# Designs tried in a protein design chat: VHH binders against q9p7q7r1507to1629. Part 5

Target 1, 123 residues: q9p7q7r1507to1629
Amino acid sequence: SVLLAEDNIINIKVISRYLERIGVKFKVTMDGLQCVEEWKREKPNFYSLILMDLQMPVMDGYQACNEIRKYELENDYPKVPIVALSANALPHVVLSCKDSGFDSYLAKPITLQHLSLIISGIL

## First folded at step 26 (VHH)

Design M4
Fold by ESMFold2, last read:
Structure M4 (fold): chain B 123 residues (1-123), chain A 122 residues (1-122)
Amino acid sequence: as target 1 above (123 residues)
Amino acid sequence: EVQLVESGGGLVQPGGSLRLSCAASGFTFKSSYVIGWVRRAPGKGEELVARIDPKSGYTRYADSVKGRFTISADISKNTAYLQMNSLRVEDTAVYYCARESIYDFQEGFDYWGQGTLVTVSS
């Protein structure tokens, strides 16, 4: 199962259709706080991948990723793969993703091919 | 051949200061690499203390050293520095300089120096 954190309705629709075509189960959350709480609600390994937009209301993707990594460390959980969804790949954005604990990133606009490759390589 | 050579370690009293240097060769700070300082305290694992992208000036610090340590880089000398102020006994460790590619999430730090020992004791 894949957990998608994205606040843009159009992006949710596009990514959801891609995930359906790939054939994976997924759940959508609309901000970073919802994402962290949903991930915590389930048992470890329930979500095999988190797709996390960097800019979201309430809690952004950097904060959400950091919260998940802290929770994993405190509870001795395995590290869930978290992939950032980013508007660009400028050096400071990429470094901020690394420092927050992301495993990789996808530059927007997201394509089916890129998403398929990420899912294939992680799941 | 990529090399990172640390210097500036030594014995210092609590509250004192030290400046570590990391001289790099085999690549240039103008490229897409960051420099990190990682420390290993006796009997403990690794802690990333600070990192810098020399080209952009982006820096990040561990909470344990924020406000006390400052990382910097001199592109023309291909050298990174760690200014360590208000040193505490718990800062005692071997400090390693390490290199990381900005865009590669897979490898983490790919080259490491031999380390320089910092001992903080009265």
Scores: ipSAE 0.122, ipTM 0.508, lowest interface PAE 4.3, mean pLDDT 88
Fold by OpenDDE, fold request of step 27:
Structure M4 (fold): chain B 123 residues (1-123), chain A 122 residues (1-122)
Amino acid sequence: as target 1 above (123 residues)
Amino acid sequence: EVQLVESGGGLVQPGGSLRLSCAASGFTFKSSYVIGWVRRAPGKGEELVARIDPKSGYTRYADSVKGRFTISADISKNTAYLQMNSLRVEDTAVYYCARESIYDFQEGFDYWGQGTLVTVSS
């Protein structure tokens, strides 16, 4: 299963459509806090991938990723792949993602091809 | 072939300063790579001290050196620097410069220098 964290309704619709076409089950959360809580609610390895927007209300993607990584270490959980979704690919943004513990990066607009490639390589 | 060569290490007293250099060859600072300074103190593991994207100037520092160390890069010389001020005994370590691709999330630092020893002692 894939966990999507995205607050933009249009982006949710687009990404959801792609995930459906790829044939993976997924759940949508609207901010980083909801994403973290949803992930924690399920058993380890329930989610095989998290797609996380960087800019979200309440808790952004950087904080959410950091929280997940911290929780994984504290509870001896296996590491879940987390892919950052961002409007740009500026060096400081990409580097901040790496520093926060992201496993990969996708620049918006998200394409089916790139998403399929990421999922194929991770799942 | 990619090569990184450190220089500038030595013995200094606490409160002193040193400037390390990392001369890079085999690639240009105009490409999508960052340069990091990583240190290994006796009996301790590796610590990323500072990192810079030479092209954008984006930098990151370890909390332990923030405000005391400054990383910089000269694109024209393809050389990175680490200005170390207010040195402390705990800064004693072998300092390595290393290269990392900005957009590669898997490889980490792919090339390393031979290291230069910095000893801070009274």
Scores: ipSAE 0.716, ipTM 0.861, lowest interface PAE 0.6, mean pLDDT 95
Fold by OpenDDE, look of step 26:
Structure M4 (fold): chain B 123 residues (1-123), chain A 122 residues (1-122)
Amino acid sequence: as target 1 above (123 residues)
Amino acid sequence: EVQLVESGGGLVQPGGSLRLSCAASGFTFKSSYVIGWVRRAPGKGEELVARIDPKSGYTRYADSVKGRFTISADISKNTAYLQMNSLRVEDTAVYYCARESIYDFQEGFDYWGQGTLVTVSS
């Protein structure tokens, strides 16, 4: 299953449509806090991938990723792959993602092909 | 061939200062690489001390050195620096300069220098 953290309704619709076409189960959360809480609620490895928008209300993607990584270490959980959904690929943004513990990044706008490649490489 | 060569290490008293240099060749600081300083203290593991993207100026520091160390880069000289102030005994270590691709999330540092020894002792 894929966990999507995205606050933009249009992006949610687009990504959801792609995930459906790919044939993977997924759940949507609207901010980083919801994403972290949802992930914690399930058993380890329940989610095979987290798609995390960087810019969200309440808690952004950087914070959410960091929280997940901390929780994994504290509880001896296996690492869940987390892919940042980024508006651009500017160096400082990419580096911030790396520093926060992301496994990769996907530049917006998200395409079915790019998403398929990410999922096929992880799942 | 990619090469990183550190210099500037030595013996210094606590509270003293030292400036390390990392001369890079085989690639340019205008490319998509960051330069990091990683240290290895006796009996301890590796610690990333500081990292800089020479092109953008983006920097990151370990909490242990924030406010005391400054990483910088001179693109014209293809050289990175680590200015170390207010040195402490626990800063004693071999300091390595290393290169990392900005956009590679898996490989980490791909090239390392030979290291330079920094000894802080009374």
Scores: ipSAE 0.608, ipTM 0.814, lowest interface PAE 0.8, mean pLDDT 95
Fold by ESMFold2, last read:
Structure M4 (fold): chain B 123 residues (1-123), chain A 122 residues (1-122)
Amino acid sequence: as target 1 above (123 residues)
Amino acid sequence: EVQLVESGGGLVQPGGSLRLSCAASGFTFKSSYVIGWVRRAPGKGEELVARIDPKSGYTRYADSVKGRFTISADISKNTAYLQMNSLRVEDTAVYYCARESIYDFQEGFDYWGQGTLVTVSS
Protein backbone atom coordinates (compact mmCIF):
# COMPACT_ATOMS: atom_id res chain seq x y z
CA SER B 1 0.00 0.00 0.00
CA VAL B 2 0.91 3.66 -0.69
CA LEU B 3 0.48 6.36 1.95
CA LEU B 4 -0.34 9.83 0.59
CA ALA B 5 0.10 12.92 2.78
CA GLU B 6 -1.46 15.93 1.06
CA ASP B 7 -3.76 18.66 2.39
CA ASN B 8 -4.89 20.13 -0.96
CA ILE B 9 -8.17 18.56 -2.08
CA ILE B 10 -7.44 19.10 -5.81
CA ASN B 11 -4.03 17.43 -5.53
CA ILE B 12 -5.55 14.57 -3.55
CA LYS B 13 -8.08 13.95 -6.32
CA VAL B 14 -5.47 14.07 -9.07
CA ILE B 15 -2.94 11.85 -7.31
CA SER B 16 -5.65 9.42 -6.17
CA ARG B 17 -6.85 9.06 -9.77
CA TYR B 18 -3.27 8.38 -10.90
CA LEU B 19 -2.80 5.76 -8.17
CA GLU B 20 -6.09 4.09 -9.17
CA ARG B 21 -4.97 3.99 -12.81
CA ILE B 22 -1.66 2.44 -11.78
CA GLY B 23 -3.60 -0.13 -9.76
CA VAL B 24 -2.08 0.30 -6.30
CA LYS B 25 -3.92 0.47 -2.98
CA PHE B 26 -3.47 3.66 -1.01
CA LYS B 27 -4.59 5.72 1.97
CA VAL B 28 -4.79 9.51 2.27
CA THR B 29 -3.81 11.59 5.26
CA MET B 30 -4.21 15.38 5.43
CA ASP B 31 -1.15 16.54 7.38
CA GLY B 32 2.27 15.35 8.49
CA LEU B 33 1.16 14.30 11.96
CA GLN B 34 -1.63 12.12 10.59
CA CYS B 35 0.87 10.62 8.19
CA VAL B 36 3.38 9.73 10.91
CA GLU B 37 0.64 8.35 13.18
CA GLU B 38 -0.89 6.24 10.39
CA TRP B 39 2.50 4.88 9.39
CA LYS B 40 3.26 3.98 13.02
CA ARG B 41 -0.17 2.35 13.46
CA GLU B 42 0.58 -0.31 10.84
CA LYS B 43 3.32 -2.94 10.98
CA PRO B 44 6.68 -2.36 9.26
CA ASN B 45 6.51 -2.83 5.48
CA PHE B 46 2.72 -2.43 5.35
CA TYR B 47 3.27 0.80 3.39
CA SER B 48 5.79 0.32 0.59
CA LEU B 49 5.88 4.02 -0.36
CA ILE B 50 4.99 7.35 1.22
CA LEU B 51 4.15 10.31 -1.03
CA MET B 52 4.64 13.36 1.17
CA ASP B 53 3.80 16.95 0.36
CA LEU B 54 6.31 19.38 1.88
CA GLN B 55 3.87 22.09 2.98
CA MET B 56 1.07 20.87 5.25
CA PRO B 57 -0.62 22.17 8.40
CA VAL B 58 0.17 20.89 11.91
CA MET B 59 3.38 19.10 10.83
CA ASP B 60 5.11 19.83 7.54
CA GLY B 61 6.66 17.20 5.28
CA TYR B 62 10.22 17.86 6.45
CA GLN B 63 9.27 17.26 10.09
CA ALA B 64 7.17 14.21 9.25
CA CYS B 65 9.95 12.61 7.23
CA ASN B 66 12.47 13.30 9.97
CA GLU B 67 10.16 11.75 12.59
CA ILE B 68 9.72 8.60 10.51
CA ARG B 69 13.50 8.26 9.98
CA LYS B 70 14.18 8.72 13.71
CA TYR B 71 11.54 6.14 14.59
CA GLU B 72 13.01 3.65 12.08
CA LEU B 73 16.50 4.09 13.53
CA GLU B 74 15.34 3.79 17.14
CA ASN B 75 13.29 0.67 16.43
CA ASP B 76 15.61 -0.97 13.90
CA TYR B 77 12.92 -0.77 11.20
CA PRO B 78 13.55 -1.01 7.46
CA LYS B 79 13.67 2.35 5.69
CA VAL B 80 10.39 3.07 3.91
CA PRO B 81 10.72 4.91 0.58
CA ILE B 82 9.52 8.49 1.09
CA VAL B 83 9.07 10.76 -1.95
CA ALA B 84 8.71 14.51 -1.50
CA LEU B 85 6.03 16.38 -3.44
CA SER B 86 7.20 19.95 -4.00
CA ALA B 87 6.01 23.05 -5.83
CA ASN B 88 9.57 23.88 -6.94
CA ALA B 89 13.07 22.51 -7.47
CA LEU B 90 15.13 25.31 -5.91
CA PRO B 91 18.45 23.93 -4.64
CA HIS B 92 17.79 24.80 -0.98
CA VAL B 93 14.41 23.00 -1.08
CA VAL B 94 15.96 19.88 -2.61
CA LEU B 95 18.87 19.91 -0.13
CA SER B 96 16.44 20.32 2.78
CA CYS B 97 14.61 17.22 1.52
CA LYS B 98 17.85 15.25 1.48
CA ASP B 99 18.74 16.47 4.99
CA SER B 100 15.30 15.41 6.28
CA GLY B 101 15.73 11.88 4.91
CA PHE B 102 13.62 11.81 1.73
CA ASP B 103 14.58 9.22 -0.90
CA SER B 104 13.37 11.15 -3.92
CA TYR B 105 11.50 14.22 -5.05
CA LEU B 106 8.70 15.01 -7.52
CA ALA B 107 8.01 18.54 -8.70
CA LYS B 108 4.41 19.63 -9.04
CA PRO B 109 2.47 19.35 -11.22
CA ILE B 110 2.81 15.62 -10.82
CA THR B 111 2.25 13.56 -13.97
CA LEU B 112 0.98 10.01 -14.28
CA GLN B 113 4.19 9.14 -16.14
CA HIS B 114 6.51 10.33 -13.37
CA LEU B 115 4.42 8.75 -10.62
CA SER B 116 4.28 5.45 -12.55
CA LEU B 117 8.07 5.42 -12.88
CA ILE B 118 8.57 5.99 -9.15
CA ILE B 119 6.12 3.24 -8.23
CA SER B 120 7.48 0.72 -10.76
CA GLY B 121 10.98 1.27 -9.40
CA ILE B 122 9.80 0.42 -5.88
CA LEU B 123 7.00 -2.12 -6.27
CA GLU A 1 38.37 12.02 -13.96
CA VAL A 2 36.83 13.42 -10.80
CA GLN A 3 39.36 13.95 -7.99
CA LEU A 4 39.16 15.47 -4.53
CA VAL A 5 42.46 16.19 -2.76
CA GLU A 6 42.47 17.11 0.91
CA SER A 7 45.26 19.02 2.59
CA GLY A 8 45.93 20.90 5.81
CA GLY A 9 45.81 18.08 8.36
CA GLY A 10 48.29 17.67 11.17
CA LEU A 11 48.94 17.72 14.89
CA VAL A 12 47.46 20.57 16.93
CA GLN A 13 46.98 21.34 20.61
CA PRO A 14 43.52 21.41 22.21
CA GLY A 15 41.96 24.84 21.70
CA GLY A 16 43.96 25.37 18.54
CA SER A 17 42.85 25.94 14.97
CA LEU A 18 43.40 24.22 11.65
CA ARG A 19 42.15 24.83 8.13
CA LEU A 20 41.50 21.95 5.75
CA SER A 21 41.35 22.41 1.99
CA CYS A 22 39.66 20.25 -0.64
CA ALA A 23 40.83 20.93 -4.20
CA ALA A 24 38.43 19.54 -6.79
CA SER A 25 39.13 18.57 -10.38
CA GLY A 26 37.07 16.86 -13.09
CA PHE A 27 34.02 18.98 -12.26
CA THR A 28 33.34 22.61 -11.40
CA PHE A 29 31.72 24.18 -8.32
CA LYS A 30 29.46 26.06 -10.79
CA SER A 31 27.61 22.77 -11.29
CA SER A 32 24.96 21.16 -9.07
CA TYR A 33 27.21 19.40 -6.59
CA VAL A 34 27.60 19.63 -2.84
CA ILE A 35 30.89 19.24 -1.03
CA GLY A 36 30.89 17.53 2.34
CA TRP A 37 33.46 16.88 5.03
CA VAL A 38 33.11 13.47 6.67
CA ARG A 39 35.29 12.33 9.54
CA ARG A 40 36.15 8.87 10.82
CA ALA A 41 37.69 8.52 14.27
CA PRO A 42 39.47 5.31 15.31
CA GLY A 43 36.89 2.76 16.41
CA LYS A 44 33.98 5.00 15.45
CA GLY A 45 31.71 5.26 12.43
CA GLU A 46 31.52 8.07 9.91
CA GLU A 47 30.16 11.49 10.84
CA LEU A 48 29.12 14.10 8.29
CA VAL A 49 30.73 17.20 9.78
CA ALA A 50 29.60 19.84 7.32
CA ARG A 51 28.30 20.28 3.79
CA ILE A 52 28.13 23.21 1.41
CA ASP A 53 26.48 23.92 -1.92
CA PRO A 54 29.18 26.21 -3.38
CA LYS A 55 26.77 27.69 -5.93
CA SER A 56 24.02 28.79 -3.51
CA GLY A 57 26.03 29.03 -0.29
CA TYR A 58 23.69 26.65 1.56
CA THR A 59 25.51 25.05 4.52
CA ARG A 60 24.72 22.53 7.23
CA TYR A 61 26.74 21.40 10.25
CA ALA A 62 26.75 18.50 12.65
CA ASP A 63 25.67 19.56 16.16
CA SER A 64 29.05 18.41 17.51
CA VAL A 65 30.93 21.12 15.56
CA LYS A 66 28.38 23.93 15.28
CA GLY A 67 29.86 27.26 16.29
CA ARG A 68 33.44 25.92 16.07
CA PHE A 69 33.77 24.82 12.43
CA THR A 70 33.02 26.82 9.30
CA ILE A 71 32.74 25.38 5.79
CA SER A 72 33.31 27.63 2.80
CA ALA A 73 34.05 27.42 -0.90
CA ASP A 74 35.94 29.46 -3.47
CA ILE A 75 34.34 28.82 -6.84
CA SER A 76 37.16 30.48 -8.78
CA LYS A 77 39.72 28.12 -7.18
CA ASN A 78 37.34 25.12 -7.27
CA THR A 79 38.27 24.55 -3.62
CA ALA A 80 36.29 24.01 -0.42
CA TYR A 81 37.60 24.75 3.06
CA LEU A 82 36.88 23.63 6.59
CA GLN A 83 38.02 26.11 9.24
CA MET A 84 38.26 24.24 12.54
CA ASN A 85 38.50 26.41 15.68
CA SER A 86 38.49 25.52 19.37
CA LEU A 87 39.67 22.01 18.58
CA ARG A 88 39.08 19.24 21.11
CA VAL A 89 40.63 15.82 21.55
CA GLU A 90 37.41 14.21 20.26
CA ASP A 91 37.88 16.02 16.93
CA THR A 92 40.81 13.67 16.22
CA ALA A 93 39.94 11.78 13.04
CA VAL A 94 40.70 11.25 9.39
CA TYR A 95 38.78 13.95 7.50
CA TYR A 96 37.49 13.14 4.03
CA CYS A 97 36.22 15.53 1.40
CA ALA A 98 33.33 14.07 -0.61
CA ARG A 99 31.02 15.07 -3.47
CA GLU A 100 27.25 14.66 -3.72
CA SER A 101 24.87 15.62 -6.54
CA ILE A 102 22.11 17.97 -5.35
CA TYR A 103 19.39 16.35 -7.48
CA ASP A 104 20.47 12.70 -7.24
CA PHE A 105 18.84 11.13 -4.17
CA GLN A 106 19.79 7.55 -5.09
CA GLU A 107 23.52 7.76 -4.40
CA GLY A 108 24.98 9.60 -1.44
CA PHE A 109 28.56 10.79 -1.84
CA ASP A 110 29.86 9.50 -5.18
CA TYR A 111 33.53 10.60 -5.00
CA TRP A 112 35.81 10.70 -1.98
CA GLY A 113 39.24 12.04 -1.29
CA GLN A 114 41.89 9.85 0.36
CA GLY A 115 41.58 11.73 3.65
CA THR A 116 43.80 13.93 5.80
CA LEU A 117 44.63 13.09 9.42
CA VAL A 118 43.86 15.60 12.14
CA THR A 119 45.28 14.81 15.59
CA VAL A 120 44.34 16.94 18.57
CA SER A 121 46.68 16.13 21.43
CA SER A 122 48.83 17.78 24.06
Scores: ipSAE 0.116, ipTM 0.527, lowest interface PAE 4.7, mean pLDDT 88
Fold by OpenDDE, last read:
Structure M4 (fold): chain B 123 residues (1-123), chain A 122 residues (1-122)
Amino acid sequence: as target 1 above (123 residues)
Amino acid sequence: EVQLVESGGGLVQPGGSLRLSCAASGFTFKSSYVIGWVRRAPGKGEELVARIDPKSGYTRYADSVKGRFTISADISKNTAYLQMNSLRVEDTAVYYCARESIYDFQEGFDYWGQGTLVTVSS
């Protein structure tokens, strides 16, 4: 199962369509806090992948990723793969993702091909 | 062949300064790589001290060295530097220069130098 954190309705629609075509179950959250809470609510390994937008209200993707990684360590959870979704692929943004504990990075616009490659390599 | 060669290590007193150099070859600092300084202290694990993207100048520092160490890079010389000020006994370690691809999240540092020893002692 995939957890999507995205606040933009258009992006949610596009990514959801791709996930449906790939044939994976998924749930959508609208900000980083909701994403973290949803992930914590389920058992470890319930979600096999988190797709996380970097720019969201309430809590951004960087903070959310940090919280998840912290929680994993504190509770001896296995690491869930977290892929950053961002409007650009500037070096400092990518490096910030690495520093926050992301496992990969996808620059928008998201394509079905790129998403499929990420999912096939993880799921 | 990619190669990193450190220099500048030595013995200094607490409060002293050293400047380490990392000469890189086999790739250019104009590529999508960052350069990091990683240290191994006696009886301790590895610690990333500082990291720089030579092209953008984007840097990261360990909390333990913030305000004391400065990482920099000279693209024209394909060389990275670590200016170490206000050195402390706990800074004693072998300091390694290492390369990491910006866009590769899985491999981490892929090439390392042989290291240079920094000893801080009164």
Scores: ipSAE 0.709, ipTM 0.858, lowest interface PAE 0.6, mean pLDDT 95

Design M6
Fold by OpenDDE, fold request of step 27:
Structure M6 (fold): chain B 123 residues (1-123), chain A 122 residues (1-122)
Amino acid sequence: as target 1 above (123 residues)
Amino acid sequence: EVQLVESGGGLVQPGGSLRLSCAASGFTFKSSYVIGWVRRAPGKGEELVARIDPYSGYTRYADSVKGRFTISADISKNTAYLQMNSLRVEDTAVYYCARESIYDFKEGFDVWGQGTLVTVSS
């Protein structure tokens, strides 16, 4: 299953459509806190991939990713792949993603081809 | 050939200062790489001390060196530096310069220098 953290309704619709076409189960959360809580609610490895927007209300993607990584370490959980959904690929943004513990990034706008490539490599 | 060469290591007293240099060749600091200083103290694992994107100037420091060490880069010389002030005995280590692709999330540092020894002792 894929966990999508995205607060933009248009992006949610687009990404959801892509995920449906790819044929993967997924759940949507609207901010980083919801994403973290949803991920924690399920057993380890329940989610095989997290797609996380960087800019969200309540808790952004950087914080959410960091929280997940921290929790994984504290509980000896396996690492869940987390892919940042980024508005750009500027060096400092990418480096911030890496520093936060992201495994990869996708630049917006998200395309089916890029998403399929990421999912096929992870799932 | 891509290469990193460190220099500037040596023996210093606690509270002293030292400046390390990392000369890069085979690639330019205008490319999508960051330069890191990684140290290995005796009997300990490696620690990323500082990292810089030479082009943007984006930096990161280990908590253990914040406020004391400064990483910088001179694009014109294709050289990175580590200014180490207020040195402590626990800073004693072999300091390595290393390169990492900004956009590679898996490979980590792909090029390493030979290392330079920094010894802080009274």
Scores: ipSAE 0.701, ipTM 0.854, lowest interface PAE 0.6, mean pLDDT 95
Fold by ESMFold2, fold request of step 27:
Structure M6 (fold): chain B 123 residues (1-123), chain A 122 residues (1-122)
Amino acid sequence: as target 1 above (123 residues)
Amino acid sequence: EVQLVESGGGLVQPGGSLRLSCAASGFTFKSSYVIGWVRRAPGKGEELVARIDPYSGYTRYADSVKGRFTISADISKNTAYLQMNSLRVEDTAVYYCARESIYDFKEGFDVWGQGTLVTVSS
């Protein structure tokens, strides 16, 4: 019930292993557009969390998050938790995430402990 | 103690200008905090008017004030400002200065000033 958007194959492998160890079901998409399309394809509440990398081809994480928030507003959908996967925690980056509609962020490199805490806090 | 003190409110005619000040104490603007101005008009809820990160210069404005209001910060004086130009009757409200931690997504503004009244009428 977790949707992962990440274009880096190494990061996909690592995060997928973490999600398996945590015991949650998940699906992987490799860019922001795929992420938005996959989220729209399923019914509301099918995905309980989106983990979204900020830097992706085709559509970046900021754009993808904004598209999801617009779609939710237009269709009166519940707000899905979206957590940014960020290469750094510079104030400008974090503030941009808040303004785009993200609910939290997780700085790379991602650890199992931090991912577990985020998921436990959401679920 | 951590506190914010606003000043500069008052009565002004439509089309006029005011500059609000927000003096901070107990913390410095060079930390990981952003400063915002929030207003509450009579009978209405709170509206975030503007927000600034003093070091990055990153700002955001409500659509209702874009092009008319400018938020700024003077790190050396530990003070933020809201320059309000082309004021309209609809801008009448109590204006609060508020602080938010950049890295805490679970809490909004954690420190609030007492507010300063801005009245725009002819």
Scores: ipSAE 0.047, ipTM 0.449, lowest interface PAE 5.3, mean pLDDT 87
Fold by OpenDDE, look of step 26:
Structure M6 (fold): chain B 123 residues (1-123), chain A 122 residues (1-122)
Amino acid sequence: as target 1 above (123 residues)
Amino acid sequence: EVQLVESGGGLVQPGGSLRLSCAASGFTFKSSYVIGWVRRAPGKGEELVARIDPYSGYTRYADSVKGRFTISADISKNTAYLQMNSLRVEDTAVYYCARESIYDFKEGFDVWGQGTLVTVSS
């Protein structure tokens, strides 16, 4: 299953449609806090991938990713792959993602081809 | 050939200062690489001390050195630096300069220098 953290309704619709076409089960959360809480609610490895927008209300993607990584370490959980959904691929943004513990990034706009490639490499 | 060469290590008293240099060749600091300083203390594992994107100036520091160490880069000289102030005995280590691709999330540092020894002792 894939966990999607995205606050933009249009992006949610687009990504959801892509995930449906790929044939992957998924759940949507609207901010980083919801994403973290949802992930914590399930058992380890329940989610095989997290797609996380960087800019969200309440808690952004950087904070959410960092929180997940801390929780994994504290509880000896296996690492869940986390892919940043980024508006751009500027060096400082990419580096911030790496520093926060992301495993990869996708530049917006998200395409079916890019998403399929990421999922096929992880799942 | 791509290589990194460290210099500036030595013996210093606690509270002293030292400046390390990392001369890069075979690639330019305008490329999509960051430069890191990684240290290995006797009996301990590797620790990333500081990292810089020479082009953007984006930096990261280990909590253990924040406020004491400053990483910088001179693009015109293709050289990175580590200014170490308020040195402590626990800073004693071999300090390595290393290169990492900005956009590679898995490979880590792909080029390493030979290392330079920093000894902090009374």
Scores: ipSAE 0.636, ipTM 0.829, lowest interface PAE 0.7, mean pLDDT 95
Fold by OpenDDE, fold request of step 27:
Structure M6 (fold): chain B 123 residues (1-123), chain A 122 residues (1-122)
Amino acid sequence: as target 1 above (123 residues)
Amino acid sequence: EVQLVESGGGLVQPGGSLRLSCAASGFTFKSSYVIGWVRRAPGKGEELVARIDPYSGYTRYADSVKGRFTISADISKNTAYLQMNSLRVEDTAVYYCARESIYDFKEGFDVWGQGTLVTVSS
């Protein structure tokens, strides 16, 4: 299953459509805090991938990713792949993703081809 | 061939300063790589001290050196620097210069220098 963290309704619709076409089950959360809580609620390895927007209300993607990584370490959980959904691929953004513990990034606008490539490489 | 060569290490007293240099060859600082200074203290693991994207100037520092160390890069010389001020005994370590691709999330630092020893002792 894939966990999507995205607050933009249009982006949610687009990404959801892509995930459906790819044929993966997924759940949507609207901010980083909801994403973290949803991930914690399920058993380890329940989610095989997290797609996380960087800019969200309440808790952004950087913070959410960091929280997940901390929780994994504290509980001896296996690492879940986390892919940043980024408005751009500027060096400081990409480096901030690395520093936060992301495994990869996708620059917006997200395409089905790129998303399929990421999912096929991780799942 | 890609190569990094450190220089500038030595013995200093606490409160002293040193400036390390990292000369890069085989690639340019205008490419999509960051340069990091990684230190290994006796009996301790590796610590990323500072990192810079030479092209954009984006920098990151370990909390342990913030306010004391400054990383910089001269694109024209293809050389990165680490200005170390207010040195402490716990800064004693071998300091390595290393390269990492900005857009590669898996490989980490792929090129390392030979290291330069910094000893802070009274």
Scores: ipSAE 0.696, ipTM 0.854, lowest interface PAE 0.6, mean pLDDT 95
Fold by ESMFold2, fold request of step 27:
Order: C-alpha cells, then structure tokens, then sequence
Structure M6 (fold): chain B 123 residues (1-123), chain A 122 residues (1-122)
C-alpha cells in the first residue's frame, strides 16, 4: 500500500487517479504530521512507499521524512521508500531532500509516466 | 583519468587552523556535481563534514563543525577548499575530498581522493 501526503486537493485528485490506473492501493493524508502518525499507526512494511509533498501545513515534508527516519532507527525498522513531490529540481532543493532521508523525488507537475517509473523501480 | 587530490593536512595544536585543498583533474566542476569533505577518525565511521555545489554556492555542514569550518570552491582553478578554524582534538581524522552527482539518489560519492591526515594534538 502507498501513503500519499499532499495538501493540495487538485494534486490529490490527479495523483489518486494515476495510482488507480497503476493498480496500487493507497491512502491520503493532508499534512506531514498526519502522514507520520498514519505510518506509525500501521505495522512495519504495511506501506511500501510514501509519496510526500515537500510543502505542507503543520509539518513539512522534510520534517516528516526526518521523523520517520528517526523512528525507524529507534525501533530498528526497515527503511520505507520515501519519494519527495517537489515543485522544482533546483540543486538546493534536491540536496535538502537527500539530507532529510528521501530516496528519490518527482518534480511537479507529476505525470503518470514518471510516477509509474518510480513505483516500478521501488516495487 | 578523473582524480581529486587533497593537500594541506598536518599536525596542529588545539585552537589552530588549517586549510585543505582539493584539486580536480579529468573533469571540470559543473552544476550537476557537488564536492564534499568526508572524514574518518580512528575507530570511527565516516562523517560528511561539508558539501558545496560550486555553481550555486549552496553549502551544508555537519553540526560538529558549524561556525568553525568553511567550504568553498574556485571554479576557475577547479579546486575546492576547507578552511578549518578553532580545531579540536576530536577533529583528528583523515579528510577525503569526494564528488557526487546531485541528481543521482542511487549513488553516493563516486570519486574519492586519497585523503590527507589532520592531527590535532598538544
């Protein structure tokens, strides 16, 4: 199952449609805190991929990713693949994603082909 | 051949300063590469001390060195530098210069120098 963290309703609808076409189960959360709490609520490996927007209210994607990585280390959990949803591919943004513990990124606007490739490479 | 060559290591007293250089050959600094300094202390693992994108000027530092170390790059000389001030005994390590493609999340540093020893001791 895929966990999507995205606060923009239009992006949620577009990405959800893509995930349905790809044929994967998913759940949507609307900020970083919800994402971290939902991931913690389920057993390890229940979510095989997290798609996480970088800009979100309450807790941004960088903070959420870091919280998940800390929790995994503290509990000796396997690392869940986390893919950043980024507004751009500027060097400082990409480096910040690497430093926060993301495994990859998708630049917006998200396309079905890019999402399919990421999912195929992880799953 | 793609190479990174470090220089500037040595013995220094606590509180002292050193400047490390990393000369690149076989490739030119480009916006798709960053240069990092990684250190390995005796009996300890690797620590990424500092990283710079030579074209954007974006830098990151380990918490252990913030405010004391400064990474820089001179594109015209194809050389990166690490200015180390207020050195402490715990900064003793072999310092490696390394290159990374910023857009490749699958690979870490792909070119490594031979390392230069920095010893901080009374």
Amino acid sequence: as target 1 above (123 residues)
Amino acid sequence: EVQLVESGGGLVQPGGSLRLSCAASGFTFKSSYVIGWVRRAPGKGEELVARIDPYSGYTRYADSVKGRFTISADISKNTAYLQMNSLRVEDTAVYYCARESIYDFKEGFDVWGQGTLVTVSS
Scores: ipSAE 0.035, ipTM 0.431, lowest interface PAE 5.7, mean pLDDT 86
Fold by ESMFold2, fold request of step 27:
Structure M6 (fold): chain B 123 residues (1-123), chain A 122 residues (1-122)
Amino acid sequence: as target 1 above (123 residues)
Amino acid sequence: EVQLVESGGGLVQPGGSLRLSCAASGFTFKSSYVIGWVRRAPGKGEELVARIDPYSGYTRYADSVKGRFTISADISKNTAYLQMNSLRVEDTAVYYCARESIYDFKEGFDVWGQGTLVTVSS
């Protein structure tokens, strides 16, 4: 199952349609705090991938990723794949993703081909 | 053929300053590469001290050196620098220069220098 953290309703619709076409189960959360809490609520390997927008209210994607990585370390959990949804691929943005613990990124606008490749490469 | 060569290490007293250089050969700095300084203290693991994107000027520092160390790069000389001020005994380590491809999340640093020893003692 895939966990999507995205606050933009248009992006949610597009990504949800792509995930449906790919044939994976998913759940949507609308900020970083909701994402972290939903991930913690389930058993460690329940979500096999997190797609996380970098810009979100309450808790941004950088903070949320860092919280998940901290929790995994403290509880000796396996590292869940976390992919950043980024407005751009500028070097400083990509470096910030690496520093926060993301495993990869998808630059917006997201295409079905790129999302499919990420999912197939992780699952 | 592709190499990073550190220089500028040595013995220095607490409170002193030292500047390390990292000369690149076999490649030129490009916007897709980041240069970092990693240190290994006696009996400790590796610590990323500082990192710079030479083209954007984006830098990151470890909390342990923030406010005391400054990383910089000179693209025309193909060289990165680490200015170390207010040195402490715990800064004693072998300092390595390393290259990272920004867009490769799986490999981390792909080119490492030989290391230069910095000893802070009176």
Scores: ipSAE 0.063, ipTM 0.468, lowest interface PAE 5.3, mean pLDDT 87

